# Designs tried in a protein design chat: VHH binders against q9uj72. Part 12

Target 1, 324 residues: q9uj72
Amino acid sequence: MFCGDYVQGTIFPAPNFNPIMDAQMLGGALQGFDCDKDMLINILTQRCNAQRMMIAEAYQSMYGRDLIGDMREQLSDHFKDVMAGLMYPPPLYDAHELWHAMKGVGTDENCLIEILASRTNGEIFQMREAYCLQYSNNLQEDIYSETSGHFRDTLMNLVQGTREEGYTDPAMAAQDAMVLWEACQQKTGEHKTMLQMILCNKSYQQLRLVFQEFQNISGQDMVDAINECYDGYFQELLVAIVLCVRDKPAYFAYRLYSAIHDFGFHNKTVIRILIARSEIDLLTIRKRYKERYGKSLFHDIRNFASGHYKKALLAICAGDAEDY
Below, E stands for the ipSAE of ESMFold2; O stands for the ipSAE of ESMFold2 at other seeds; V2 stands for 0.75 times the mean of E and O plus 0.25 times the DockQ between their complexes.

## First folded at step 3 (VHH)

Design A7 (framework vhh_8dlx_2)
Fold by ESMFold2-Fast, scan of step 3:
Structure A7 (fold): chain B 324 residues (1-324), chain A 122 residues (1-122)
Amino acid sequence: as target 1 above (324 residues)
Amino acid sequence: EVQLVESGGGVVQPGRSLRLSCAASGFTFDDYAMHWVRQAPGKGLEWIGNIYHSGRTFYNPSLKSLVTISRDDSTNTLYLQMNSLRAEDTAIYYCAKGPSTNDFWSGYPDYWGKGTLVTVSS
């Protein structure tokens, strides 16, 4: 059983790591007439991100070639997205996903919600810096130009990375709960501003107290109240914040379940969550998924994905069918 | 009970060819990719190449097709053919078993032979 907020990933540093020999094997996989996709999967999914960076450096030193570039040339479709995705440092991967959410065909609001509602202050700061370095654009300015209304205002607050940390005040929690209840009754622009300020700026520990007090005074769950009072992406963003505060691994389990069981398999979301959470809490996400939905994440991925793409996702998930 | 036994090493003159063999036992040879790895005196491990049950082969780009890997699944034997041997090919040559096609691995073969010494000199 879990104690408090303890979480665990599925990918760990390899204890017998040799980046030179790994780079030689990847060179053989990518630089010949044929491509050894099994070798790519077996090496890259069984190294932590720091070790993958060392492999890329050894590859460049030995062969004068860029590992990510060679993979992009040899691979295609979703398998390419998985293998290339593993090669990004986490802040740069978040920046990459946000860039494509805003600069692709249309805006992927669900990607913006998922990343900005779930990342810590430190992760947001590092992500902003990576975005600026990689794309020569300001993340805050791009969010502003691609979004609007209270949804925009909420995202702009989150991207500042200034959430309070580790502090609780029970008296303030009762007061904030009254403010949230009034916001649900009146639904004015001012009340929407007060609601987002509380949800975006108070610490997770403080917000858990606020949600408890809200249920005491309103007789209603915070998520249920938001769903009744608001709509659109603003409502979806507020719900995402509440779910992350309560149980962030359960939020990602919910996102994965939705991506897999929506009309069609939403590959980008599945790939993003598996990679981004692999070294943080993906094992905990797997446990929440099984507990909530009655089937393992492994089982569902196996049923919807195929080929080397399936093998790669299952390797990141790190469970045999029999473990579930 | 898993064993890999390399043979065919020894002293050879520069410019000659040499074929190494690896006899495998104690596992279902057909289910595994097989590797050749070498270590020159005072140097680190150098991956030579691998071969799958399908016969597909992959090689270290630095060796520039000077080697050929093959297998005979009916005799549980792995081969390494080396042509135009040079002094820098002097090394201990290891046969190694990869994980099963169903396994995920930590980047190194599960089992290694004891190696066979190849000395290229006049």
Scores: ipSAE 0.676, ipTM 0.887, lowest interface PAE 1.3, mean pLDDT 88

Design A8 (framework vhh_8dlx_2)
Fold by ESMFold2-Fast, scan of step 3:
Structure A8 (fold): chain B 324 residues (1-324), chain A 122 residues (1-122)
Amino acid sequence: as target 1 above (324 residues)
Amino acid sequence: EVQLVESGGGVVQPGRSLRLSCAASGFTFDDYAMHWVRQAPGKGLEWIGNIYHSGRTFYNPSLKSLVTISRDDSTNTLYLQMNSLRAEDTAIYYCAKGRPENDFWSGYPDYWGKGTLVTVSS
């Protein structure tokens, strides 16, 4: 298995990788009355996902047991969620998070927004396949049944994975900006549909031109305009799309800050973002977090989490309290 | 300079017991988890187990009933007790140091001794 040719995250392929020895150490950590949680953290957070899959294969071959099953049996609480989460291939982890967002108590709309607003066309396609294989349900149908209104229509567009790529048109950007300005003034159902179609279907490069033209004609930032004109989860989803287009790492930094500092430490959100972004852009997310909030992500996690759960999150985050 | 010196290897008959020692120097021994790893001729590395300063031990599930790891922090010495030795236990045995326990990066074997050869033969 090819581990990947480039990553900007905090977790990279280990250069001295020995999956057999790693599996033996994990076997020792998980067998018996006492669990070596430090060993689990030190191995699983310092291997890329492809290498963790090779460790699981070696574990199965040597012991005739399932590594993720043994971890779920021996571990508890949020530490279990972190360790088990690291063992998912990324499309399957996205599918897992979306399933639990919709099949739990109520619907976790913030999880739906975070995943569907931030994933690329390729990631959306792979996630839909993983969801169907794992749950024998169609992701699009579950989203439709669990959501409603313009929020549903927007999510249904995003889950198609058909966003335009490449090619930009400055003249069309000016026209689209005028449509967005009208949508903020009129706020009809038709205007909400036009707004959603532009934000979901145009390429990121095109949308950056649209947002610049919008500010030129309206005198207002696109996010500020949306916040003044719309409400509810529809507004939150539109804002998430705009933030991802402008600076996706900054969007995740904002999500992490909110999850840590809002009433209650929102553990599932912190765990999900750290794991999902660890091999993509978590290092850049750390930089945005410190630039915007004045304190490192490491500092804030250290202050709100405890025990081996804290150690695991800090190991994924990497750095120290004085870093970005 | 970190140094790990294994001793106690040699030729031993099947069914007998053997104790290996590892003398550590050049670092604060009691701040570190210590490991034993072996390599049979022509085969890959096999992790035997580790021990923390607290005395907590963890073993490769395949070897748990056959070995005991202990340490003496007053003499900076790590031990591996092996019982009921078999021909398959013939290997070079390595002492290895982990990361500091008071650092959250504990548990990794990152520095290795030169090894001591154990031959189980009649």
Scores: ipSAE 0.706, ipTM 0.910, lowest interface PAE 1.4, mean pLDDT 89

Design A9 (framework vhh_8dlx_2)
Fold by ESMFold2-Fast, scan of step 3:
Parts: sequence; structure tokens; C-alpha cells
Structure A9 (fold): chain B 324 residues (1-324), chain A 122 residues (1-122)
Amino acid sequence: as target 1 above (324 residues)
Amino acid sequence: EVQLVESGGGVVQPGRSLRLSCAASGFTFDDYAMHWVRQAPGKGLEWIGNIYHSGRTFYNPSLKSLVTISRDDSTNTLYLQMNSLRAEDTAIYYCAKDRSGYDFWSGYPDYWGKGTLVTVSS
């Protein structure tokens, strides 16, 4: 057994950090008639989130103004979303994205899938508390009211944040694989419940053993089996869980590729993943993206984004066009 | 290679004006934004303002009415005009080059001169 894969983000704490001077530069950028978007980008994308919080405190202390509010007033469109997004503590950013996924004209099921399938138990508990504090609503209740069926049941399981951690059991993995194989053959409501209970509750290490045993029994890859046997958002959620278990950075690379290349371009998804993963595994996501799709994330962003919005996304990626 | 040399500092009486200069060499001056930063005795760094290659200027809101930044690309010289000097303006004044000119890493001080001392007193 191994401790897991090495992952790396693109944004790190700045050395010799001066939050007072940074706040003064941001004051100059935002409090005049002209807005210095280049200064906003190069300060905020070159500081970790904890340092951005210190800058916001210094800005408030010196000017009696809210940095996020001033940015929202001066900026527009997707560039505003990027700059404001960088100013959220991670659990509050997850809560923010989930709130907006559910309180629009329709539900953004792909946002629900991405966040709830990919976050750890600790991250789930933190985002639930942030959601309750910020919106005075329970995340669990809002998910229940906005979704239905086996998709809802699966999301409700994930939002509990009660996935098993630690020790593996090879004998149980073989047994669980048989259950998954039967579920793919029968496809009844009870079998769908059994399937989601295994995928949502077993540890990542245990599920990797389960997937190996499933391939031995069925002769088929777990993702391929799900894609052949199920449909709709339930199928997409189950696939997301399997992909996160196998290689979470590769899952995010897939999500980014789909957001960039799907008809209509999904800017919100690109922004959310780049910000949320910048201090966790975004460098690893860039590597998986190039390996899987033959083109770098950097080149694809350059092709679909423009202006200061493009510059901001490229700065978060923290690479040159030729790096990958 | 990069050199920034500030000049024009010295002792000046309260209420007077002063113009500082910064002579730049070792890089393509007209491709880079330039900054002025100061440090008062026993205090931290205070950003004064910047000027882009385009001539656009941005200032610390606390100082905007008191200072003007300009540049002469033909002589590779940056200027800081200060009006109505007060005792609290006593500081070492630094000229700083932006990290990069036209690429996506601009808008941030990177290389600094040695500074010039301005003392406001009678």
C-alpha cells in the first residue's frame, strides 16, 4: 500500500509578503476613475488565499472600504468573477458556487456533481458550515429540494461527509465488486441504491481494490460499465466518483476540457476549477490535461478567453505557453 | 545590468515642492511600467504610484492630490513631483521597475534603485 500520489498547485505563499503595500497598490487600482486591471491580476494571482485575506484586512483598515465590494463595482463579466472568486476562503467559495448552482433559473447539476463528488470529508463539513453561516440555509435541505431520484439520494449521501477512511479489506473488495456487477446487470432501484452506497461510503483505497476486482469478474472497466448501464445525471455523478477515486487531477482535467470544448463554453466551470484547485493540485491537473488531450491547458485558455480575463486565468495557471 | 539611480533628494522646508528624478539603464525603458515607493524612518514601505508605458498613472489614494508621476522615454527618466511637503513626507524614496513590461507578469515592482533621502524640516 502507498500513501497516495504527489500533487502540486500553481499558487504558493509569496516570500517577503507586504500586505500594507499590496493594499495600497490595490487602492490605487480601484479607487480612481481608471481601473488598473493588470495590478489587480499580478497582486492577487501571486498571493495565496491566506495572504489575500491579510490584504483585504489591510485595505479595510487603511481605507475603511471592502476590497471585494470595490472590485465588484469596478469590474464586470467573467473578469469580475475571477477577481472576486480569489478573495473567498476555500470552504466559502465552495458554498458560494453551490448556492448559485441551486438558486438560479435552473439547477446546475454539473456544479453539484463536481464539488460533492470531489471534496474530502473535511472539505464537506467545512463547506456545510460556511453555507449555513453565509446563506442561513442548510446545504443538505437545499440539495434535497433542488434534486430528485437516485441522483438526489447519491448527493445526499456525499454531503453527509461520512466516507470511510484508512484500512483496506481485499475480501470485502471482491464481495463489493460482485454487488456492483449485479447492479450493472439488473439496474433496478434497489441495485442503484446498493451501487451508490458502495461508491459513496467506501474509502478511496478500498474502492481502487473494488474496481480491480470488478474488472477481474466482469472483464470490463468500471467507468465503461456505468456508461453502458446508466444514464442522466445519476450516471454522470457515478462516473465522477470513480474518476476522482482513480485520479482526481485527471477528473478536473476532463471537466476543464469539457467546459472549454463543449458548445457554448462554460466559463463559470473554468473559473471555479482554476481557483478552487490553484493551491491543491492545479499543476498536476495541467500535466494530466496535456497527457490526455495533446494540447496544454494554457494554449486552450489563450484560444477561448480574451483581454484581462485571459491574462487572469493564465496567471492562475502560472505557466508559459511552451511549458506543457 | 538593470540600474536605477534616484536624484533630487535633500533637506527641504515644509510647504515647498520637490521634483525627484530616476535615471534608468540596462533595459528597454519605454516597455516597462515604473513605480515610486517610499519608506519613512521606522516605518514600512509605502507605495506612492506608478506610470505605465502608455503614460497612464495610478496613485495611492492617500497621496493622489499631493504627487504627480511622469516619464521621459527619450532620456529614460522617471519623475516624481511632490507639492506641499510635510514632515511626514520625510523618507527614502525608491524608483522601481515593474517586473515585466507587456507580458502577463506586469503591474508589480521588481527591481529597485538604492533610494534618495528626502528630509522635510526647517
Scores: ipSAE 0.656, ipTM 0.886, lowest interface PAE 1.5, mean pLDDT 89

Design B1 (framework vhh_8dlx_2)
Fold by ESMFold2-Fast, scan of step 3:
Structure B1 (fold): chain B 324 residues (1-324), chain A 119 residues (1-119)
Amino acid sequence: as target 1 above (324 residues)
Amino acid sequence: EVQLVESGGGVVQPGRSLRLSCAASGFTFDDYAMHWVRQAPGKGLEWIGNIYHSGRTFYNPSLKSLVTISRDDSTNTLYLQMNSLRAEDTAIYYCAKGRDFWSGYPDYWGKGTLVTVSS
C-alpha cells in the first residue's frame, strides 16, 4: 500500500482456527431445508480469506460439495452476493467484479475506475492472471473493447501495473506540476496524454510532491482544477487517482458515501468495497467516513439495509453504533 | 463462573442407543446456542450439532439421521440422543456454549464424557 499512515482492516485471522469444524457447521447450515444464515455470517465474517479458502477445501473433502455453490443455491438477493463474495481470493474477486462491470448490460465505468485507480502493481498483475484463468479472456483486451478515448488510454496505462515505486525527485515534481498546469489551461489531446501519463506512472510519493508544487504554481487544489477543466469518465478517473494518492481510505469512504446516498443505494459497490477492503484498511475507511460525513458507516448501513444482508454488512464492518 | 458438566457416558454395545446430558450453570442458559462436539481417539474434533435458544437445531450432515439434540431451559440441561451406535462413535463427548446470542460458535467447553462402543 502507498499510504504513509498506519492502516487497519476489520477482519483478522481467527485464533484457534479449526477449518474442519467450521466446514461441518456450514454443512449443517446449508445442506438441510432450514438454512442457518446467522451461522454463515458468524463464521465467514470472522475468518480471514485464507481461512475461508481452507474451510471451502475441508467442505469439499468431507461432503463432495462446493461451498460457494451451496450458498448460491440456498441464499438469494444481496445476502447471497455478500456470502459468495467473501469466498473469493482477492485477485479473483477483483477479476469477478471487472468481468461483470464489462460483460453485463452496458459498462459499469465506476467499477472500472474504482478498481484500476486504487490497486497496486502487484494487485494488478494478480488480477490480470486471475481474470485470464477464470474467463479465458485478456483483461487488457476487454477494457480496450468496452471503453474509448482518453478514458480508455488511462485505464490501459493503469492495467499495465507499471507505476514507479519509492522514487522522489523534487525538481521533476516542479516540472510535472507545470505540465499539469498547462494541461488544465489547454485541453488538447496531447495535454490529456501528458496528464494521464504523469498521474498513472509516477509513484504516490512523487505525485504528492507534484500536487504540492501544483498548488504553489496555480493557487488551486489538483482535484478542483481537474473538476473545472475536464468532464465525463476521464475526469472521474483522474480525480479517483488523485484521491487514492492523497488518502486511499478516504477515497473508499467517498465511494461508500456516494453508493449509499447518490442515485439510490448501490448495493454492489457497498458489498465490493466492504469485502475487498476488509483485510486491508476498512477500519481506517470507517474512521475517514465518520470524520468527513459526521455519521458512522455503521449508522448509514443500518438505515439502508435490512435483514440478514444488514447483519452481514455490519459484521464485516465489525463496528458498534459509532454515530454521534 | 460458567460451568458445563457432561454425564451419561460409559460402555455401550453396538446398535444400542444412548442419551448424554449436560448441566449448565453460571450464565443465562436460555439466551445461548449450545453445541455437542466429539473427539475420537487419535482424531480431531468433530462437530455433532447445535440447538439455538429458539429450539432450532442444525446437525453435521454426516450425522443428521443418527442424533437428536434437545434442551430443557427450566433445568438448564442440554441433551444428545444417539441411535444405532457403532464402534466409530467411541469418543469423548463435549458440551459447548456458543460465544454469544447470535454467533453460535462454540467458545466455552465442558471437560467431556467418554463413550465407548464395544461388544
Scores: ipSAE 0.748, ipTM 0.925, lowest interface PAE 1.0, mean pLDDT 90

Design B10 (framework vhh_8dlx_2)
Fold by ESMFold2-Fast, scan of step 3:
Structure B10 (fold): chain B 324 residues (1-324), chain A 121 residues (1-121)
Amino acid sequence: as target 1 above (324 residues)
Amino acid sequence: EVQLVESGGGVVQPGRSLRLSCAASGFTFDDYAMHWVRQAPGKGLEWIGNIYHSGRTFYNPSLKSLVTISRDDSTNTLYLQMNSLRAEDTAIYYCARDKSYDFWSGYPDYWGKGTLVTVSS
């Protein structure tokens, strides 16, 4: 079974995988008077997502029961969120997080920013389909209804999944940098629209050239310029796009650090990033986290989380003697 | 050298009870959770249940009413008590060690060679 590219992830396909035996062990953990939370952690964090889907299918076949449903019934609090979250295919997990960001208590704009600024065209298309199938609602329409202003316009652009890919053009990069410089000076609605179109539509490689040219003409870093010229969620979204273009694992390291240290431990953000990035680049995120903040992600999770919840997060993070 | 040796198998008649033993050596037995797993001829592995160092037990829901797992840490021995044996219980029975003290791959790390139980009349 092949679960993905796994270049810099922390969760890999289990060797000698037996989904029937795994399902039987999970049945023992969940279907009795007592709950074996350690067995849940040890199995589900040591299988890739495709293998967890096979386990859920075997569980349904053997017991006539839904594994996610049994976990939601038996577990509580943030531990429930981690275990249930591991059971979602990635596009459906993104859809789930976006739905709850908009239909929960208030609107979680930082969740909208994180997902829509960081996902590829392919991931955007798959998440839109998953959202429609799961919630019988159009993702684009829900974003429009829950947001406003230039923030809304920028999210509406990103959710189209139409970012350019391919050929880079240094001359166009110089031209686009001049447009961005003027947008920072004038700050009109038209200039905000031009800024949005460049940041949302140009390829990552093209934007790196644009940012270099912007530094040359303005004498200022693109993030610093945005922070000086704009505010609110529009500013935060633009910064997120720039950070993803430069170094997406570093962006997630920044998000994790903020979630752990700012306004207390923001559990939903920590859970979402660890699960969503576990099979993509979480190992690289761990490296960027330590390089930038001086402490390991493992150390910070261990200090802010407790109980089986802590054990589950640390198992996904997979830090060891190297993280000091 | 970690060794797990199952014993107590043989031919038994339907409806009878049987107790299997597993003798453990080469490690600190009371630090580990232990499992029982079986394999019927030509079939895949079936997890029976486990027991933690604390004595807490968990069972395959399909087998829960028919089996009891226990341990004696003073003799480094794991037990499987089976009641109301049926023809479908014919299998090779394995004991296996779990890394309950440490992070593990989600599978038992050492297995015995197994003991055959044949239920026939």
Scores: ipSAE 0.661, ipTM 0.893, lowest interface PAE 1.6, mean pLDDT 89

Design B11 (framework vhh_8dlx_2; at its last look DockQ between E and O 0.65; V2 from the best seeds 0.00; counts 0 for: pae O 2.7 > 2, framework grips)
Fold by ESMFold2 at other seeds, look of step 4:
Structure B11 (fold): chain B 324 residues (1-324), chain A 119 residues (1-119)
Amino acid sequence: as target 1 above (324 residues)
Amino acid sequence: EVQLVESGGGVVQPGRSLRLSCAASGFTFDDYAMHWVRQAPGKGLEWIGNIYHSGRTFYNPSLKSLVTISRDDSTNTLYLQMNSLRAEDTAIYYCARTPDFWSGYPDYWGKGTLVTVSS
């Protein structure tokens, strides 16, 4: 039986897993002034996140120390960010990345877009809980204070984590498409609000029908229409939502390609996507990347990164220059 | 065929020292990182430390001051020097090799040698 594309990650539970011995070897790698960076890579990129959590607990039990803290003290630069990032539970990693996107000088709007446009209701709920527990503040309040305009309003709708799930209605898809088309024609504040409410609140299945109907009545692709009608981070966020609805792995492939090529090598974006998608759909992302850009993600990372940082990224990416 | 043969075990009194050997054959010894691991009666595996082909060593923090790992590439032999032995050091001691010269994780194991620390 034929099935469509299956989403698949690159990191899986290791067989014959021994968290006590892993923790002992990490302890040896991290003690003193010198660090065995190859050992860190060989262990941490070859365990799933659940197994890494067990390693961290074994490490604390044996040595009375926090593994993430010890890695942050012994490591530097982007290699530190990769190794430490692997040790976060997924909701806390999302919370951590959002916190750092908003704190300090300026806001990293692309990080906010990438996370909030792509996460499911359950993932958003868990990340809000992790954010509150870790930072003693409300994620929604921080987004509100650090953003503005329709960009803010759209992020605030996404972060509620209340997208409709379930039944689609093809007849209503035509009505929803008419609303989107009118919003592109009139462009009032009320029309922008109606547009983002549809994109943020309708189910993925319903939105795919809506996008088909939008093409039928307007003669335009939804992304092209948004690009012609809107600008700034609001436009970028709307496009991200549409791309995630259509083909989320392809959205991340686009983000990775841009991060590698458009602005030099944007380390934070590459690290975040590889870690966050490693157990979800990173293999599928690799397929989309090679299909669209001609060269594998592995090839591009190998050519633009260096040192143990490169080795860690390639271990998470897996594959090789010949494959996807 | 890769073979690792430990020797030098036996009964030893507390406070004494002991050197274990591991004879390696069937591969280019100089190209690989080597490990010592032990298993006390009724307990799980405990990693002691490793030595890379370069001679660099890393140790389980709990054992760092008590053990020394060395290698002699001319005789394809790995050594474990243990000092100030205690009853808790009673265990089967295994040497292990990585799957290749860049990997640091032990994959191929010897049969082990028993060390009993008793009065």
Scores: ipSAE 0.474, ipTM 0.842, lowest interface PAE 2.7, mean pLDDT 90
Fold by ESMFold2-Fast, scan of step 3:
Structure B11 (fold): chain B 324 residues (1-324), chain A 119 residues (1-119)
Amino acid sequence: as target 1 above (324 residues)
Amino acid sequence: EVQLVESGGGVVQPGRSLRLSCAASGFTFDDYAMHWVRQAPGKGLEWIGNIYHSGRTFYNPSLKSLVTISRDDSTNTLYLQMNSLRAEDTAIYYCARTPDFWSGYPDYWGKGTLVTVSS
C-alpha cells in the first residue's frame, strides 16, 4: 500500500479522509457550467493516490460518471495532464508515460531512460502488467521495436526487472571495476555488452563498491569516464543508471533542472517527476535540487509556470521559495 | 479567535422553504471561501456547496436545483436558501471556511443548527 508507509515525499494520506464528501465537491467543480479549478487542485493534490482512487469510486457510485473523463472534458493543456495524471495508480502512470513515449510522434528516449533506469524490480514487474492490461501490447516488444543497438539491449535488460539484491562481494567489485575500465579503453561491442550487464544486473550496494574501485583504478569518476568514452542515448542511459545508484533523488533533481532550464521548461517531464515521486522522495529531491542549484524547485516552478497549472505544480511540490 | 455561528434552524413543514445564516467573526471574511455541509441523523457528512469571495458558487450536483448560497461581505454573513424541503433534508447544518489554498478539509466549522422537516 503506497499511502500506508512513511515516505519522504510531499503528499501524505489526509487525516479524517471522507471520499464521499470529496466526490461531492469534485462533482460541484466539474458537472456544472463553470469549472472550479481551485477545488480540483486543493482536493486532488492533498490526498494520496490510494485516497484518490477511493474518491473516483465514490464519484462513479454517486453520479454514474467517470472522474478522469469529466476532468479531461472540462480541462485543457498541461493543467489537464497534471489533474488526470494524479488519478493513475503508480504502475499504470508509468505504463501510460511509456506508451506515449513510444506511440507518439517519434520516440521520447529521455522518458524511456528516466523510467527504466530508476524503477525497482517490483516497480518494473507491476509496470509491465499494467501496460499489458491497459494497452493490450507487450511492453518488452514495444521497446524492442522502437529502439535499436546497445541502447535497446540495455533497456531490454532493465525491463526484465531482474537486478540482483542482497549482500555485497568486495572481491567481485574489484574485478567488475577492471572490466568497466577495460570497456572504457577498448570500446568494442563485446565490452559494451559487459558494461551494460554489470550496470543493469548488480545490486545498488554492489555497484557503489564497483564505482569506488573504478575510481581507485582509473583515477576518474564513473560518470566522467562514461561521458568521455561513449555518446548518444546509450551514454545517457548508462549515466542515468550510475546517478540512480549513487543518489536517486539527486538524479531526479538533475532531470527536473534540465527540464526547467536546458529544455525551456519541458512540461511533460516536470509533471511526470512531480507526480511519480510525490509519495516516494519528492521532499528529498527538493533538498538535492536546492543544494546543487542554489534555488528551490518551488522558486523555479513559480518563475516558469503560470495560472492554475502553476498552482497545481506548486501544490504537489509544496514548501516555499525560501525552503528547499 | 475564529467563530462561525449558524442560525435559522427549527421545525419546518415539507414543501416549504427555509433560509439559514452563518455569522463569521475573528478573521477577514472576504479573504475566504465559505461552505455549507450537513449531517443527517446516523449518516455521514454531505457537502452542500461553496461560495468564493468573488461570489462564484458551486453545488453538490444532487442538490443544485434545491439550494442557493449567497454572502454579504459587509455584514460577514453567509446564507443558505433551501426550497422544496423533504424529510431527508432533516440534518444538522454546518458552515465552514477555507482559504484560497487549503490542505485537506475546511479549517474551521460552526457548531451547527438543526433543521427538522416534519409535519
Scores: ipSAE 0.767, ipTM 0.933, lowest interface PAE 1.1, mean pLDDT 91
Fold by ESMFold2, look of step 4:
Order: sequence, then C-alpha cells, then structure tokens
Structure B11 (fold): chain B 324 residues (1-324), chain A 119 residues (1-119)
Amino acid sequence: as target 1 above (324 residues)
Amino acid sequence: EVQLVESGGGVVQPGRSLRLSCAASGFTFDDYAMHWVRQAPGKGLEWIGNIYHSGRTFYNPSLKSLVTISRDDSTNTLYLQMNSLRAEDTAIYYCARTPDFWSGYPDYWGKGTLVTVSS
C-alpha cells in the first residue's frame, strides 16, 4: 500500500496442517450414503488454497478419486458452487468464472467487468494461461466474439495485462485530465477511445494524480462525470476501473452490497467475490462494507442466505468476530 | 476439566475382534462430535471415523468394513468395535472431540490405549 489502509484476507494457512488426516475426514464425509456437509465446511473454509490443493492430492493418492468430482456428485445448487469454487487455484477460478460468463447464449457482462477491471497485470497473465490450458481457447478471442463496441475495446485493452507500473508524471497527469474532460464534453468515438486508453494504460499511481487534476479542471468527481456522460456497460466498466484505482476493497464492498440488496440475492456474484478475495483483502472489504452501509457483511449474508450454503458463506466471511 | 480416557487395549491374536471404550467427563458429552484416531508405530495419525450426538457416523473409507463407532450418552461413553484384526492394526488408539465449529483439528485428545495384534 502507498498510503492508507493495510489490506488483509479472512483465510490464512491453518497451523499444524495435516493433509492426510483432512483427506481421510473428507473421504468419510463424501464416500458414505449420507454426506457430512458440516465436515466439508469446517475443513475446506479453514485451510488456505495451497493447503486445499495438498488435500486434493492426498485424497486422490489414498482413494484414487477426484475430490472435486466427488463433491459435485454429492452436493447441489449454490452450496456445491461454493465448495467446488474453493478447490480452484486462483488463476483457474478467474478463468472458470470468465468461461461461464461467456458460455452459450448471452453474456454476464458484470462478471467480465468485475474480474478484468480489478486484476493486476500478473493476475491477468496467469488467468489467460489457465484459460488456455483448461478450455483450449484464447481468452482475448472469446471476449472479442462475445462483446462489442467500446465496451469490447476497453475489455480488450484490460485483458492484455500491460498497464504501466510504478511511475508518475504530474505534468502528464494534467494533460491526461484535459483529455478526459474533453472526452466528457465531445463524446465522439475517438474521444471514447482516448478516454479508455488513459484509464486502461496508465498506472494506478498516475491515475490518482489524473483524477485529482480532473477535479481541479472540471469541478467534478470523475465517477459523477462518467455517469453523466455515458451509459450501458461501457459506462459501468469505466466506473469500475476508477473505483478499483481509488480503493479496490471499497469497490468490492459496493459490488457485494448491490449483489445482496438491489434485485434479490445474486448468489453467483457473492460466491465469486468471497472466494476470490478471501486470501487477499476480504477482511478489508468487510471493514469498507460496514463503514459505508452501516450493517456488517456478515449480518446481511445471515439474513438473506440459508442452510449449509449460508454456513459456508459465513465461514469464508470469518464468523461473528467482525460484527461489533 | 475435560477428560477422555481410553480403555480396552491389549494383546490380541489376528482375526479376532476387540472393543475399545472412551470414558468422557468434564463437559456436556451430547454437544460434541466424537472421533477415533490411531497411530501405528513410526506412522502418522490415521482418522478412523466419527459419530455425532444424533448417532450419525462417518468412516475412513479404508477402514469402513472393519470398524463400528457407537456412543452411549447415558454413560458418557464412546465405543470402537474392531473386527478381523491384522498385525497392521497395531497402534495407539485415541478418542477425540470436536466442537460445532473449529478452525483446526479435534480440540481435546485422550492419552490413548495400545492395541497389539500378534500371533
């Protein structure tokens, strides 16, 4: 972090880790006639992803069976999605979510926005590799075929994973802010292209200077300006980029709040964010959520989800300790 | 003070059966899942199975045909029935408990009872 809050996840490596015993307990939970869902939750949400990979290896070595496959056979609905999702390495989980966002007829644009606007160059490189290996398809080509217009052009820039890193130039920031201001005034296709090129290619540190200069020049907040000037998924993607540059944990808190409250409990979005951020910044996301919305993320999940699905989500969120 | 005391170990011949007991005290036995775990000489811990307060049982698939776990809540006692014993079943046998929620492994273990399977 340059200045501001330390970011922290909710899932850490378990002490005294014993993957052989974990695999034996999971075998008992899955290979009988009755599934022990509480055992699955208490083991898998209480190990980090690296430890879960070791458990899966031990399970296969001992029983000749695929742990993910056995869970998919025994589990159903959203609970299955949570438990299976925990077993993906992070780059493969991103690839999996993007694949299913674009598979078949229709596209889940919010999933594309959430992943591609928020991931670092390294994360994008690793997810592209995982996507190719798992699905025998090129991620960039699939995005191109499933999207259109300036929304597509912006996603195509993000997915290259070539954002400038680690430099600032205050004079260039003022120039870039003028370009953004003109793009909001003129709104031509060329101005839209210049706008997204700045937002996709400049470093986070440089963009924070650009946004400050934009405020100085225009008297407007950058998000407010984008909302007034543009619409559709292009507008939503531009806003997501700005929010991630400013405060990525707050962006995810906003996404979670919207997924829980706006038009019913959007399970897919809640599951994706909790799993993907659990070892990165989910604890910080919880703090931003409570600060902005008054109630804790834990409280909202408890009130809107049910059954073992609820128990799993609450375990990833990390219990009651953060409800003051 | 939580106590788990195993008994019933000793020397037995291959092919025979043996029943181990675990006497529990110092906590509300009905609120906990109970486990049997063993450790053969020079080997790591091997989870045998568990039983919930409801009576539901789950077993290590490698041992499922050889063992039965039961509990008697009126006497706060956990049982392990082992059949068709082999020399490889020689181990220290532990009972253990888990609370409803845990972030590690069983939170309390007995001292264990030694079972030796030899001709």
Scores: ipSAE 0.552, ipTM 0.868, lowest interface PAE 2.2, mean pLDDT 90
ESMFold2 (binder alone), look of step 4: mean pLDDT 86; pTM 0.867

